# Ledger of designs, part 21: VH-VL binders against Probable molybdopterin adenylyltransferase (moaB)

Target 1, 163 residues: Probable molybdopterin adenylyltransferase (moaB), of Methanocaldococcus jannaschii (q57631)
Amino acid sequence: MHKRIKNIKYAVVTVSDSRYNDLIKGKEVDDKSGKLLKKELNAKVYTIIPDNKNMIKGIVEHIVEFFDVDCIVFTGGTGIAERDVTVEALKEIIEKELDGFKIIFQKLSYEEVGFSAMLSRAMAGIYKGKIIYALPGSVNACRTALKIIKEETGHILGHLREG
Below, E stands for the ipSAE of ESMFold2; O stands for the ipSAE of OpenDDE; V2 stands for 0.75 times the mean of E and O plus 0.25 times the DockQ between their complexes.

## First folded at step 11 (VH-VL; framework fv_recibokibart)

Design k1 (from g6 with light chain L97Y; at its last look DockQ between E and O 0.92; V2 from the best seeds 0.71)
Fold by ESMFold2, look of step 11:
Structure k1 (fold): chain C 163 residues (1-163), chain A 122 residues (1-122), chain B 108 residues (1-108)
Amino acid sequence: as target 1 above (163 residues)
Amino acid sequence: QVQLVQSGAEVKKPGASVKVSCKASGYTFTGYYMEWAKQAPGQGLEWIGEINPDSGDTRYNQKFQGRVTMTRDTSISTAYMELSRLRSDDTAVYYCARYLDWGDYEGWFDPWGQGTLVTVSS
Amino acid sequence: QIVLTQSPGTLSLSPGERATLSCRASQSVRSYYLHWYQQKPGQAPRLWIYGASSRATGIPDRFSGSGSGTDFTLTISRLEPEDFATYYCQQYGSSPYTFGQGTKLEIK
């Protein structure tokens, strides 16, 4: 019977070597998925970091300590290639994994693309009373995840705050 | 059937402007970026830019910056590309195409419109 | 900008032969962002391979893509008459998005 939390405060973090390189070179950055998430979640924090475990873990700690957010959403670096380290980095710090998110995301992805859904990964977990989501880098994957995030994040936060 | 249908061929004089339309059907128009490309006769493809039909935000290839304007009308699911101060090397077929991505894969174009020939002469 | 150089410019082969088309990038591009298109005269390009190696819907399995970093390949194991066309690679790794200049696959 947990209260559904409203007015959820989000941070969005794009993980991409190429977009980070464009950013630091002063080039215009094309971050379609990050901008979608920022807009759809009315994100309080938005940033771009490279595909690096220490940067991923470090940005979580920084956001949790210095910003008033309930939830951090990562996009990018969740595939199975060697350079895809977002899921691995987050698994080193999350306290509880929300396996249901991964399962529902893969079900929705399967309905769209069939067996190829096996090639992408998503996860969610709990860290210091916050929810962390990790999503693939495409706009399509982020739209799929947003269906779940918008519907259920408030319920999950309600449970966290009563426990 | 996902389909992009472009406006017909145009003949223009140097210094004029042309506005090419691209009408989308069979999918949610505001859900996908629209891309534009140029193909001069006998030549390859060159990316011009893109528009987010939901927000109207655009990104242009620097080569075309200052001469190209992309707009859309969401009520009729139509994107537009206007090229101004035309010159003879603007003679080309101009294509619209839908941006697609999936999972970790990003940035291919499918489908393409049938193309609009713009001829700049005399 | 990332320059994609395709080779050869023209490839003259007969039906039944194996075709190998090369796309070389001026800097590294993740396979996720490298795509191939087929174009016949008077027609729009058609998506053929996305993400370096994934066939678009309806593309026959005689077409395969491979490669990483700066070197990418489109292979046709046994040419059919319908395969003679121009093929373009395209990258999404860095703006502006670019195409190779094309490889024209023509009947010998």
Scores: ipSAE 0.745, ipTM 0.899, lowest interface PAE 1.1, mean pLDDT 93
Fold by OpenDDE, look of step 11:
Structure k1 (fold): chain C 163 residues (1-163), chain A 122 residues (1-122), chain B 108 residues (1-108)
Amino acid sequence: as target 1 above (163 residues)
Amino acid sequence: QVQLVQSGAEVKKPGASVKVSCKASGYTFTGYYMEWAKQAPGQGLEWIGEINPDSGDTRYNQKFQGRVTMTRDTSISTAYMELSRLRSDDTAVYYCARYLDWGDYEGWFDPWGQGTLVTVSS
Amino acid sequence: QIVLTQSPGTLSLSPGERATLSCRASQSVRSYYLHWYQQKPGQAPRLWIYGASSRATGIPDRFSGSGSGTDFTLTISRLEPEDFATYYCQQYGSSPYTFGQGTKLEIK
């Protein structure tokens, strides 16, 4: 079995037009999910961006280039609305998708909210040796995802570094 | 069953303070933000603010900023809202409510406390 | 702040009729952040619709929510006696979070 990495460095990115607008206006930003993830993962990087594919891809490149992190966690923009583009954006750059994550997450979500779980999406994948997660915008969804992230991210990183 | 039980009605003089309690049961108290709302007699609802029961972090409506203080006692799963320098237009029913979200849906309140009537009269 | 304006202020109808309640926002609100509550006299509000179109648990299917942008609607296909109450819309898209002034649905 591959070695599990214990000291994982995280970046957290909230994708939300409303939160971003508040941010640029100098208002207090109510980013419950982002703040939860930042705290729970002790994230070294935390930022908010709007629902924009280019910005989503751009922030990945920026973080990969300028920050020493092992994992980037996105929250928001995973629904079925027109502005929900987080998953689509990341699929354009992800080198290898971790299909198991969305399957497991969807199962856990179904256990909580039933068929409504289909209205939100999630994904995980590898890009330039780093793990990227895309989570829904809700605190509850992020809390559920954190169970998987905290349990398995180190194992995945072990495979990436030794395999 | 998830339930929020609030403290009883209060009668206060102008300039005084009132502290309303909201005891939660049936769920993990620290796992959900607690919201507070005001409803003047015959009027609609107004958001006052919220508290993270885990961290104690608060966020207030600017309208109440400087007069409202939200706290919690995790040992008894109880949230508190204190309103100071009371005036006649503070007369209202005050509600606590649990914050919920899922997926990309955010920000609904469920359930609500039964409400606490605060009357400010000279 | 985002102002939610509900119309009409009062709606008088009879059981069996169709009710249409409007909630208009002063600026665009994502459907994910728009919710409806029912309140009866002397009672606390109760969640009714969340995310513009999702019925809360236990809410009959005669209730439906729709809309996007600045215009949202709560529809009751066939009114039952227990449906007569005040309905409030609420937005959680921008602080301060706000409610509509309510539509009172009363029996004709």
Scores: ipSAE 0.537, ipTM 0.868, lowest interface PAE 0.8, mean pLDDT 94
ESMFold2 (binder alone), look of step 11: mean pLDDT 92; pTM 0.921

Design k2 (from g6 with heavy chain W102Y; at its last look DockQ between E and O 0.87; V2 from the best seeds 0.79)
Fold by ESMFold2, look of step 11:
Structure k2 (fold): chain C 163 residues (1-163), chain A 122 residues (1-122), chain B 108 residues (1-108)
Amino acid sequence: as target 1 above (163 residues)
Amino acid sequence: QVQLVQSGAEVKKPGASVKVSCKASGYTFTGYYMEWAKQAPGQGLEWIGEINPDSGDTRYNQKFQGRVTMTRDTSISTAYMELSRLRSDDTAVYYCARYLDYGDYEGWFDPWGQGTLVTVSS
Amino acid sequence: QIVLTQSPGTLSLSPGERATLSCRASQSVRSYYLHWYQQKPGQAPRLWIYGASSRATGIPDRFSGSGSGTDFTLTISRLEPEDFATYYCQQYGSSPLTFGQGTKLEIK
């Protein structure tokens, strides 16, 4: 028997060179997907970082060490272009990949757009007892992922904490 | 089918205000930002701002800050743009458009409303 | 803000010819955030190309988009009478979003 964890604590990290540049220049930042995730998950932590592997890995370590969260959700940098490094960075640190998340996300995306869903590289994994999700940067992709995240994150955490 | 239908043409005097409506159908109104753009006669397109219909949060092009107000009524799937203290260079066609994104691609407009001509004349 | 400069301002060609429309950004824009619209007189703009190279639904394959960084191109391989219109590029890569000034493609 598993116990479904409730009252899950989230961090949200937007990965975007352009939004990070707007932020450090003191400009208004248009982060539609990050704001959606922050609101829908009642995130305790919300930040924006550039498309940089060391920054992605570093922010995971920082959040895990200094914040009381169960789950980190990344949005952005999951495409196939050279600057898209979120999935690659996270694969260097995750302990177990949750392949089921990717498969379900792609299935839902296929129902919306057909074969173009192949370009999605959404991912989930386990790191130090936490769940890490990596999502594409669009609001559309984040709404699709939220259906899965809200339904199953507590269940996954319950399994992680067995024994 | 997805459609945006705007209110009819308006003729205004300088100093007045105008409120343009944009009624959405064929999709979940609260799921997509609504955008507004201006096109002066014989000119290109200029972004005015946007509203999140779910929260009511707005962002405006700084050129219009202080004169533009965007609102919505979710019960009738309608967005509104109000422009105050009208002057002659506000004469233009005003468009609403639905913000779209998908996957890693962001920030295009589809569909557009048919446009609302606002004429400001002495 | 990112300025998009389209060239030429007006392009006069005959049906059957190849058209090349340029959009140059004042700073780098990821292809994900660069889009093209077609507009005919008295009509609303219509989405034509999104993400620099992806055709919107129903757009003929004689239209192709390409480019990256600061240089983007819309190409029409063989002009049809219905293709004569004004074309705008638009960026979402930095706030505020901006449009190019347009290229009017007219029949010679």
Scores: ipSAE 0.784, ipTM 0.913, lowest interface PAE 1.0, mean pLDDT 93
Fold by OpenDDE, look of step 11:
Structure k2 (fold): chain C 163 residues (1-163), chain A 122 residues (1-122), chain B 108 residues (1-108)
Amino acid sequence: as target 1 above (163 residues)
Amino acid sequence: QVQLVQSGAEVKKPGASVKVSCKASGYTFTGYYMEWAKQAPGQGLEWIGEINPDSGDTRYNQKFQGRVTMTRDTSISTAYMELSRLRSDDTAVYYCARYLDYGDYEGWFDPWGQGTLVTVSS
Amino acid sequence: QIVLTQSPGTLSLSPGERATLSCRASQSVRSYYLHWYQQKPGQAPRLWIYGASSRATGIPDRFSGSGSGTDFTLTISRLEPEDFATYYCQQYGSSPLTFGQGTKLEIK
């Protein structure tokens, strides 16, 4: 098997109009999911953006260009509402999708919440040698995803870097 | 079964402090935020604050800032809310509740404790 | 903070009738963040509807939630005797978390 990369460097991005609005108003932002991911991944970068396709793509470019990270984890904006554009935004830039992630995640979600798992989405993919995840906004969803991310991200990176 | 059991009713004098406990069972205590709410007699519900039982991090309603302290004892799956410098308008039923979310849905309470009546009278 | 205003304050109806409870927010709230609770005298609140339109576990299908933006509604198609209680809406679309003042559904 390929070598697993250790000491993975993460960026965390919360996608939420409500939390972003609180942020720009100078309010204490209650971003439970983002904070969980930041802590659990010891993220080098943490930021909150609104549900905007261009801003989602833009933040990816910004992080890739200016920060030394191996993986970017998004949380929020994965529902079926009109404002939920995280998945759509990332699909526009992802070079190679990791289909297995959403399949596994959806299965785990179904085991937790049943058919309601269809109301949220997730995805993973590769962009410029970086791994990008898109997770739902709930703490529970992020906790479930973290099991996969922590276990397999290093393995994926090993494959990417060995060719 | 998931259950929150709170401590018994309290009667306090103005200026005193009260500490209400909330014992959790049926789920991983450290896995969920614990919320606290106030309900004055015949009135609605008011959010007091929350605690992350894993880290101990707290967030309080500004209205209660400086008078409320939330803590937890993970060894016995119990959360505590202490309210100091009590006054008559602190008379209310206080509830603990588990914070829940999943998918993209966020921020409801389930289940609730049975409530603790705190009476402040001279 | 977001203020939730429920109407009417009191709703008097008979079993078998249709009940419509309103919750209006002072600013827009995504449906993902709007929830309803039922409370009976001497009891703790109980989750009833989450995400504006999803019934909690064990909640009868005569209950339904709807709405978006600033206007949300809890509807009971045919009232049963056990449905008479106070209903609260709650939002987490913006800090701090807030509740409506409640609608008391009483028997006529």
Scores: ipSAE 0.756, ipTM 0.917, lowest interface PAE 0.7, mean pLDDT 95
ESMFold2 (binder alone), look of step 11: mean pLDDT 94; pTM 0.945
ESMFold2, look of step 12: ipSAE 0.767; ipTM 0.909
ESMFold2 (binder alone), look of step 12: mean pLDDT 94; pTM 0.950
OpenDDE, look of step 12: ipSAE 0.754; ipTM 0.915

Design k3 (from k2 with light chain L97R; at its last look DockQ between E and O 0.81; V2 from the best seeds 0.62)
Fold by ESMFold2, look of step 11:
Structure k3 (fold): chain C 163 residues (1-163), chain A 122 residues (1-122), chain B 108 residues (1-108)
Amino acid sequence: as target 1 above (163 residues)
Amino acid sequence: QVQLVQSGAEVKKPGASVKVSCKASGYTFTGYYMEWAKQAPGQGLEWIGEINPDSGDTRYNQKFQGRVTMTRDTSISTAYMELSRLRSDDTAVYYCARYLDYGDYEGWFDPWGQGTLVTVSS
Amino acid sequence: QIVLTQSPGTLSLSPGERATLSCRASQSVRSYYLHWYQQKPGQAPRLWIYGASSRATGIPDRFSGSGSGTDFTLTISRLEPEDFATYYCQQYGSSPRTFGQGTKLEIK
């Protein structure tokens, strides 16, 4: 029984009204966190969507149905402001939340900035056999999360597929 | 101690080029974008562009596209900004600055280099 | 592109007074992406406030930032002689990033 899956296929979704607006206006888009995730995970799918609950849930369903990916990584929209809806949207569809991801992410963030880490709302969960991560929109937060994602995603997938 | 130290003042003639250096210390150079800004005498700040020191990828303000080239040498933690076909209205102080973000907050510059005065006169 | 308009252009006050500096954006900017810098003559700009309201390390608590949408404010509750400088706001909310034209805070 193989406990750790290799050759993981990722999708990356940036959630940002401003970057989405730049994109549809044909402007050069400055998506530092999304490009970092795309590169570091060799993502098969990369897209930018607005800060909208239905778009977030819809893109999950679309990717799960039409693309061969094991994991979807969101960046952006995870703060505590009213317009930040990524965590809320994903909680409406997640079958099981991976609380350990949040805890480890917060611990790493605490070592870096102390009590300000309490404002982070990073999360991970399971949906239809896929892993979904939601990360803050900064490059800094994505680098911190990548340490965890690269180390543990294959292990988590192994448990999901154990039989 | 995070610090950016720029090369010294330059006096150039119209049509020449100038290359300003920015040496970083006290942090992992390849982990942060480097930003460049212009401040003409008595004026405000204007963004020129940026470089990702890890990949070498650049983005330039359209106003400077075609005349600016940003490079870096990771072995000595140094970024460069070269401005070609200089004109008198290129006379300004040029700054490098480190891009920072954290959590949900993005896009501030800290620290800034001390600035490099470039004077273009005939 | 997003234009940041600072007002007033020059603010003449005495030590001990309260200063209020305005930054207005031509389009809505999330507070996460609105930052303030201080610059004294002959010096580089220095980060002062990031994310509209968070003070940079070492910035005195007499400085506070606030605002959302298109209207942002930097307030100095009681001016000290060292506070007289030019203050710039900056946005990262839409490409290209832009700065306001500055508010020069002068000693009266």
Scores: ipSAE 0.734, ipTM 0.894, lowest interface PAE 1.2, mean pLDDT 92
Fold by OpenDDE, look of step 11:
Structure k3 (fold): chain C 163 residues (1-163), chain A 122 residues (1-122), chain B 108 residues (1-108)
Amino acid sequence: as target 1 above (163 residues)
Amino acid sequence: QVQLVQSGAEVKKPGASVKVSCKASGYTFTGYYMEWAKQAPGQGLEWIGEINPDSGDTRYNQKFQGRVTMTRDTSISTAYMELSRLRSDDTAVYYCARYLDYGDYEGWFDPWGQGTLVTVSS
Amino acid sequence: QIVLTQSPGTLSLSPGERATLSCRASQSVRSYYLHWYQQKPGQAPRLWIYGASSRATGIPDRFSGSGSGTDFTLTISRLEPEDFATYYCQQYGSSPRTFGQGTKLEIK
C-alpha cells in the first residue's frame, strides 16, 4: 500500500448561477453546500462561479497556478439541464479520470434516493497532480461524497506522489 | 419514523415574547437545517428563517430580523423559535420543518411539524 | 424577492375531473428549485412535488408537475376525493425562499 498523505489542502468551488448573481450584487449568499465543504475540508480556497465551462476550467488553472492545494472540490452544475456543465467542463481538462468515484458515489446515492440518483452526476479525476472532484449541489450529496473524499483522498495523493 | 413535534398553542399580549419549540426524532438532528414558517389565518406560508443545528448558525428573513431568535438544544434534538415584541399581525400558526435536498435539487421542507398557534390579543 | 403567483385562487371541480394548477414566478426559476406542497384544513403542509416534476414518496401517479422558467404547473389527471386541498408552490432559486399564495381545490 502506498503512503496516505495527511494534512490535505483543499479548494472548494461552488458552481451556481443564482449564488454567483447574489454574490456580485453584494447580497448574502446562501451556499449551504459550498460552506459545508469549506468547513469540513478546512479549505484554503473558497469561491463561487456561474455555470460556465470556461470559468470552470479557468478557475482550475487559477487555483493550480496560484494556490498550494492538493485537491479541488466542485459542487453544483452536475444535473441534466443545459446549464449543468460542470462535468463536461472538467472532462475537457482532466488527464486521468477516477472512474471508481462516480460509481461508488452513484451507488450510495441510489441507496438513498433510488432511481432518482440518475438525475445527478459526479466525477473525479487528476489534473497536473491535483485531485478534482465534481459533486452535486445538494448538501446531502456533498455530505455523502465527503465520506469518500475524507477517507480516500490521502491514499490517492500517495499514489500520485510515489507512483 | 421522522417527525417533528411542536409545543402547544400560546396566547400572548402585545409587546410580549413567545418561544415555540420543535422536537425532532427519527433522524440525526444536527444533520439537517431546521426551517420555520408562518401562516396567518386564512393566508399562505411565509419563510421566517433557518438554523443549522450543528453549528447554531442562523439565517432570518429580513422581515423578522431583530425580532426573531432561533436556537437549538442538541441534547434533546429540539429547535426553538422566539419572537419578541409581539403584535396582532403575529397571530398565526408557526411551523418548523426539516430542510432537505439531494443531487442538484435544492431546498424543500419535509417533514413539517404539526404547527403552533400563537394568538396575540390585548 | 421572487414572487410566486398561483392561479386560479380557487378551483371548483368534481371527482374524476382533471385539475390544472398554475404557479408563475416573477423571474426565472430553475426547475430544481421549485416545489409543491399540499395542505388540508387544520393540518401542516406536506411535500407533494419537488424539483418541479418529481413526486414525493407515496404521492400517487395521477399527480404530475411540469414547467420551466417562470411557468410551472401541477396537474391531477383524475381527481379523487382526498385530493381536495390547498396547494402551494415554493421556490428557492433566490433568497428569500418564497411561497405562492395557494390554490384551493374544492369540490363542486
Scores: ipSAE 0.372, ipTM 0.805, lowest interface PAE 1.2, mean pLDDT 93
ESMFold2 (binder alone), look of step 11: mean pLDDT 93; pTM 0.942

Design k4 (from g6 with heavy chain G31D S55E; at its last look DockQ between E and O 0.84; V2 from the best seeds 0.73)
Fold by OpenDDE, look of step 11:
Structure k4 (fold): chain C 163 residues (1-163), chain A 122 residues (1-122), chain B 108 residues (1-108)
Amino acid sequence: as target 1 above (163 residues)
Amino acid sequence: QVQLVQSGAEVKKPGASVKVSCKASGYTFTDYYMEWAKQAPGQGLEWIGEINPDEGDTRYNQKFQGRVTMTRDTSISTAYMELSRLRSDDTAVYYCARYLDWGDYEGWFDPWGQGTLVTVSS
Amino acid sequence: QIVLTQSPGTLSLSPGERATLSCRASQSVRSYYLHWYQQKPGQAPRLWIYGASSRATGIPDRFSGSGSGTDFTLTISRLEPEDFATYYCQQYGSSPLTFGQGTKLEIK
């Protein structure tokens, strides 16, 4: 059994056109999910970006290069609308997908909302030795995901570092 | 079942303050933002603001900035909205409501309190 | 802020008829952030449709929501007596949260 890593360093990224637009306009930004994640994970990095594949991939590179974090958590843009591109963007860069996460998350979501859980997506994967999560934009979804993240992220990191 | 029960009707003079309470039951009070809305007689709904019951942080409609204060008592799962420097156009039914979201859907109210009538008259 | 304009202000129909209520936004709103409420006189609003097209729990299937961008619609395929009320749309795509002025559906 691999040793669980303690004191995990997190980055949180909200993906939302609406919240990003408010940010650019200098308005008060209501990012409930991002704020929740930032607080619960004591994130060292927090930022908001629009629903753009290049920006999503770019922010990953930026965080990996310039910040000392072990895990990046995205929230938003995981639906089935045209502008929902978070999952697609991350799949382009993820080196190894953690299929178990989306399966478990979907199961938990199904227990909450039934078949409608199909409308919400999530994913997790490894990129350059770091764990990346993509979560839905709702506070409730993030709260559910946090149960998994808080419990298993350290274990996953242990595997990554110990080989 | 999830329920929001508000305090009773209030009659106030201009310049006075009113504090409306909203007691939550049937769910974890601190897990959901509490919203407040105003409905003047025969008029539509207007958003006043919200509070995060966990941390106590608030966000107000600019229209009410400086006159509204939202607080909560987590020990009794109760949210409060205080409106000061009351004037005649503050006469309305005030509602508390639980903020909900799911998946990528965000920002609806369910359930609502029964409402509190506040009458401001000289 | 995003202004939601509902039309018509009042809609007079008879039971059994089809009702179409419109909600127009001053700027584009994602369907995920557009919701509808029903309110009867002397009562609090009740969630009716969330995310533009999802019926709340217990809402009959004669109710349907649709739309995107700036134009949203609530449709009642066949009116029942209990459906006569005021309907409000609401958005939370941009701060601040805003409501439409409401459409009163009354009996002809």
Scores: ipSAE 0.656, ipTM 0.897, lowest interface PAE 0.8, mean pLDDT 95
Fold by ESMFold2, look of step 11:
Structure k4 (fold): chain C 163 residues (1-163), chain A 122 residues (1-122), chain B 108 residues (1-108)
Amino acid sequence: as target 1 above (163 residues)
Amino acid sequence: QVQLVQSGAEVKKPGASVKVSCKASGYTFTDYYMEWAKQAPGQGLEWIGEINPDEGDTRYNQKFQGRVTMTRDTSISTAYMELSRLRSDDTAVYYCARYLDWGDYEGWFDPWGQGTLVTVSS
Amino acid sequence: QIVLTQSPGTLSLSPGERATLSCRASQSVRSYYLHWYQQKPGQAPRLWIYGASSRATGIPDRFSGSGSGTDFTLTISRLEPEDFATYYCQQYGSSPLTFGQGTKLEIK
């Protein structure tokens, strides 16, 4: 028998050099994917950080220590360019990778865009009893991922807490 | 198949308002931001603002802040841009366009509406 | 805001020639956020290249885009009569989004 956790508490972290630069310069910040995730998940924590491995790892540690959240969702920095370091940074700290998330995400993406779905490097993993998702930076990718996240996160948390 | 069809040309006097419509077809209207741009005669393109048809929230170019209002009617898949207190330098073609992104690529416009000429003169 | 400066303002060439259109940004823009449009007189702009180098559906392979940082290029390897138009670059890297002023590619 499985237990599904309800009332899941989320943090959302946007990874983007350009949006971070707009933020620190006091400019209007256009973060469509982060705003979508914040609203759809009713996030307790929302922040923007640059494309930097140490800041990605650091924000995970900070959120885990100082905020009461069950799940952290990253958007951005998951491409294959040199500046795209979100997946690499998270792989340095993830205890268990949830390969099923990546496979399902790519299947749904394939139904939308065909072979270009190969460019997606979405991932999910477990760290200190929390679920971490890493998503591409587009609204389109985040809408696809939300279908999975909303359906399965509570189930995954139930398994984590029972053992 | 994906199309944006705009309302017809308008002739207005200074001080009036104009409301341009943009009807979407061939895709899920609420899944994509709608963008608006201005092209004055013989000039380039200038971004006016955008609306999220799902929630109805908007962002405007500060140049137009206070004079522009963007709305939508999801029951007929139509976006609207209203520009008030018109003046002669508002004479332009106004375009709607669908915001697209995919994967890590963001922020291009496809398709564009056919454009709506607004002429402001006395 | 990010200013996109296109050069040259007008490029006069003959069919069969190679065209090189430049777009320079006032600050660095990720290639993911740099796009190109073609516009002919009396028509709406049409998406041509997205993400600096990806051709939109139906765009001939004689068109290619390249560049990174502040310097981006649209190249047409051998001009066809239908390629004469105005080309705009556009950035989404920083708010507000902006367009270049355009390069008019015209028949010599």
Scores: ipSAE 0.733, ipTM 0.892, lowest interface PAE 1.1, mean pLDDT 92
ESMFold2 (binder alone), look of step 11: mean pLDDT 93; pTM 0.942

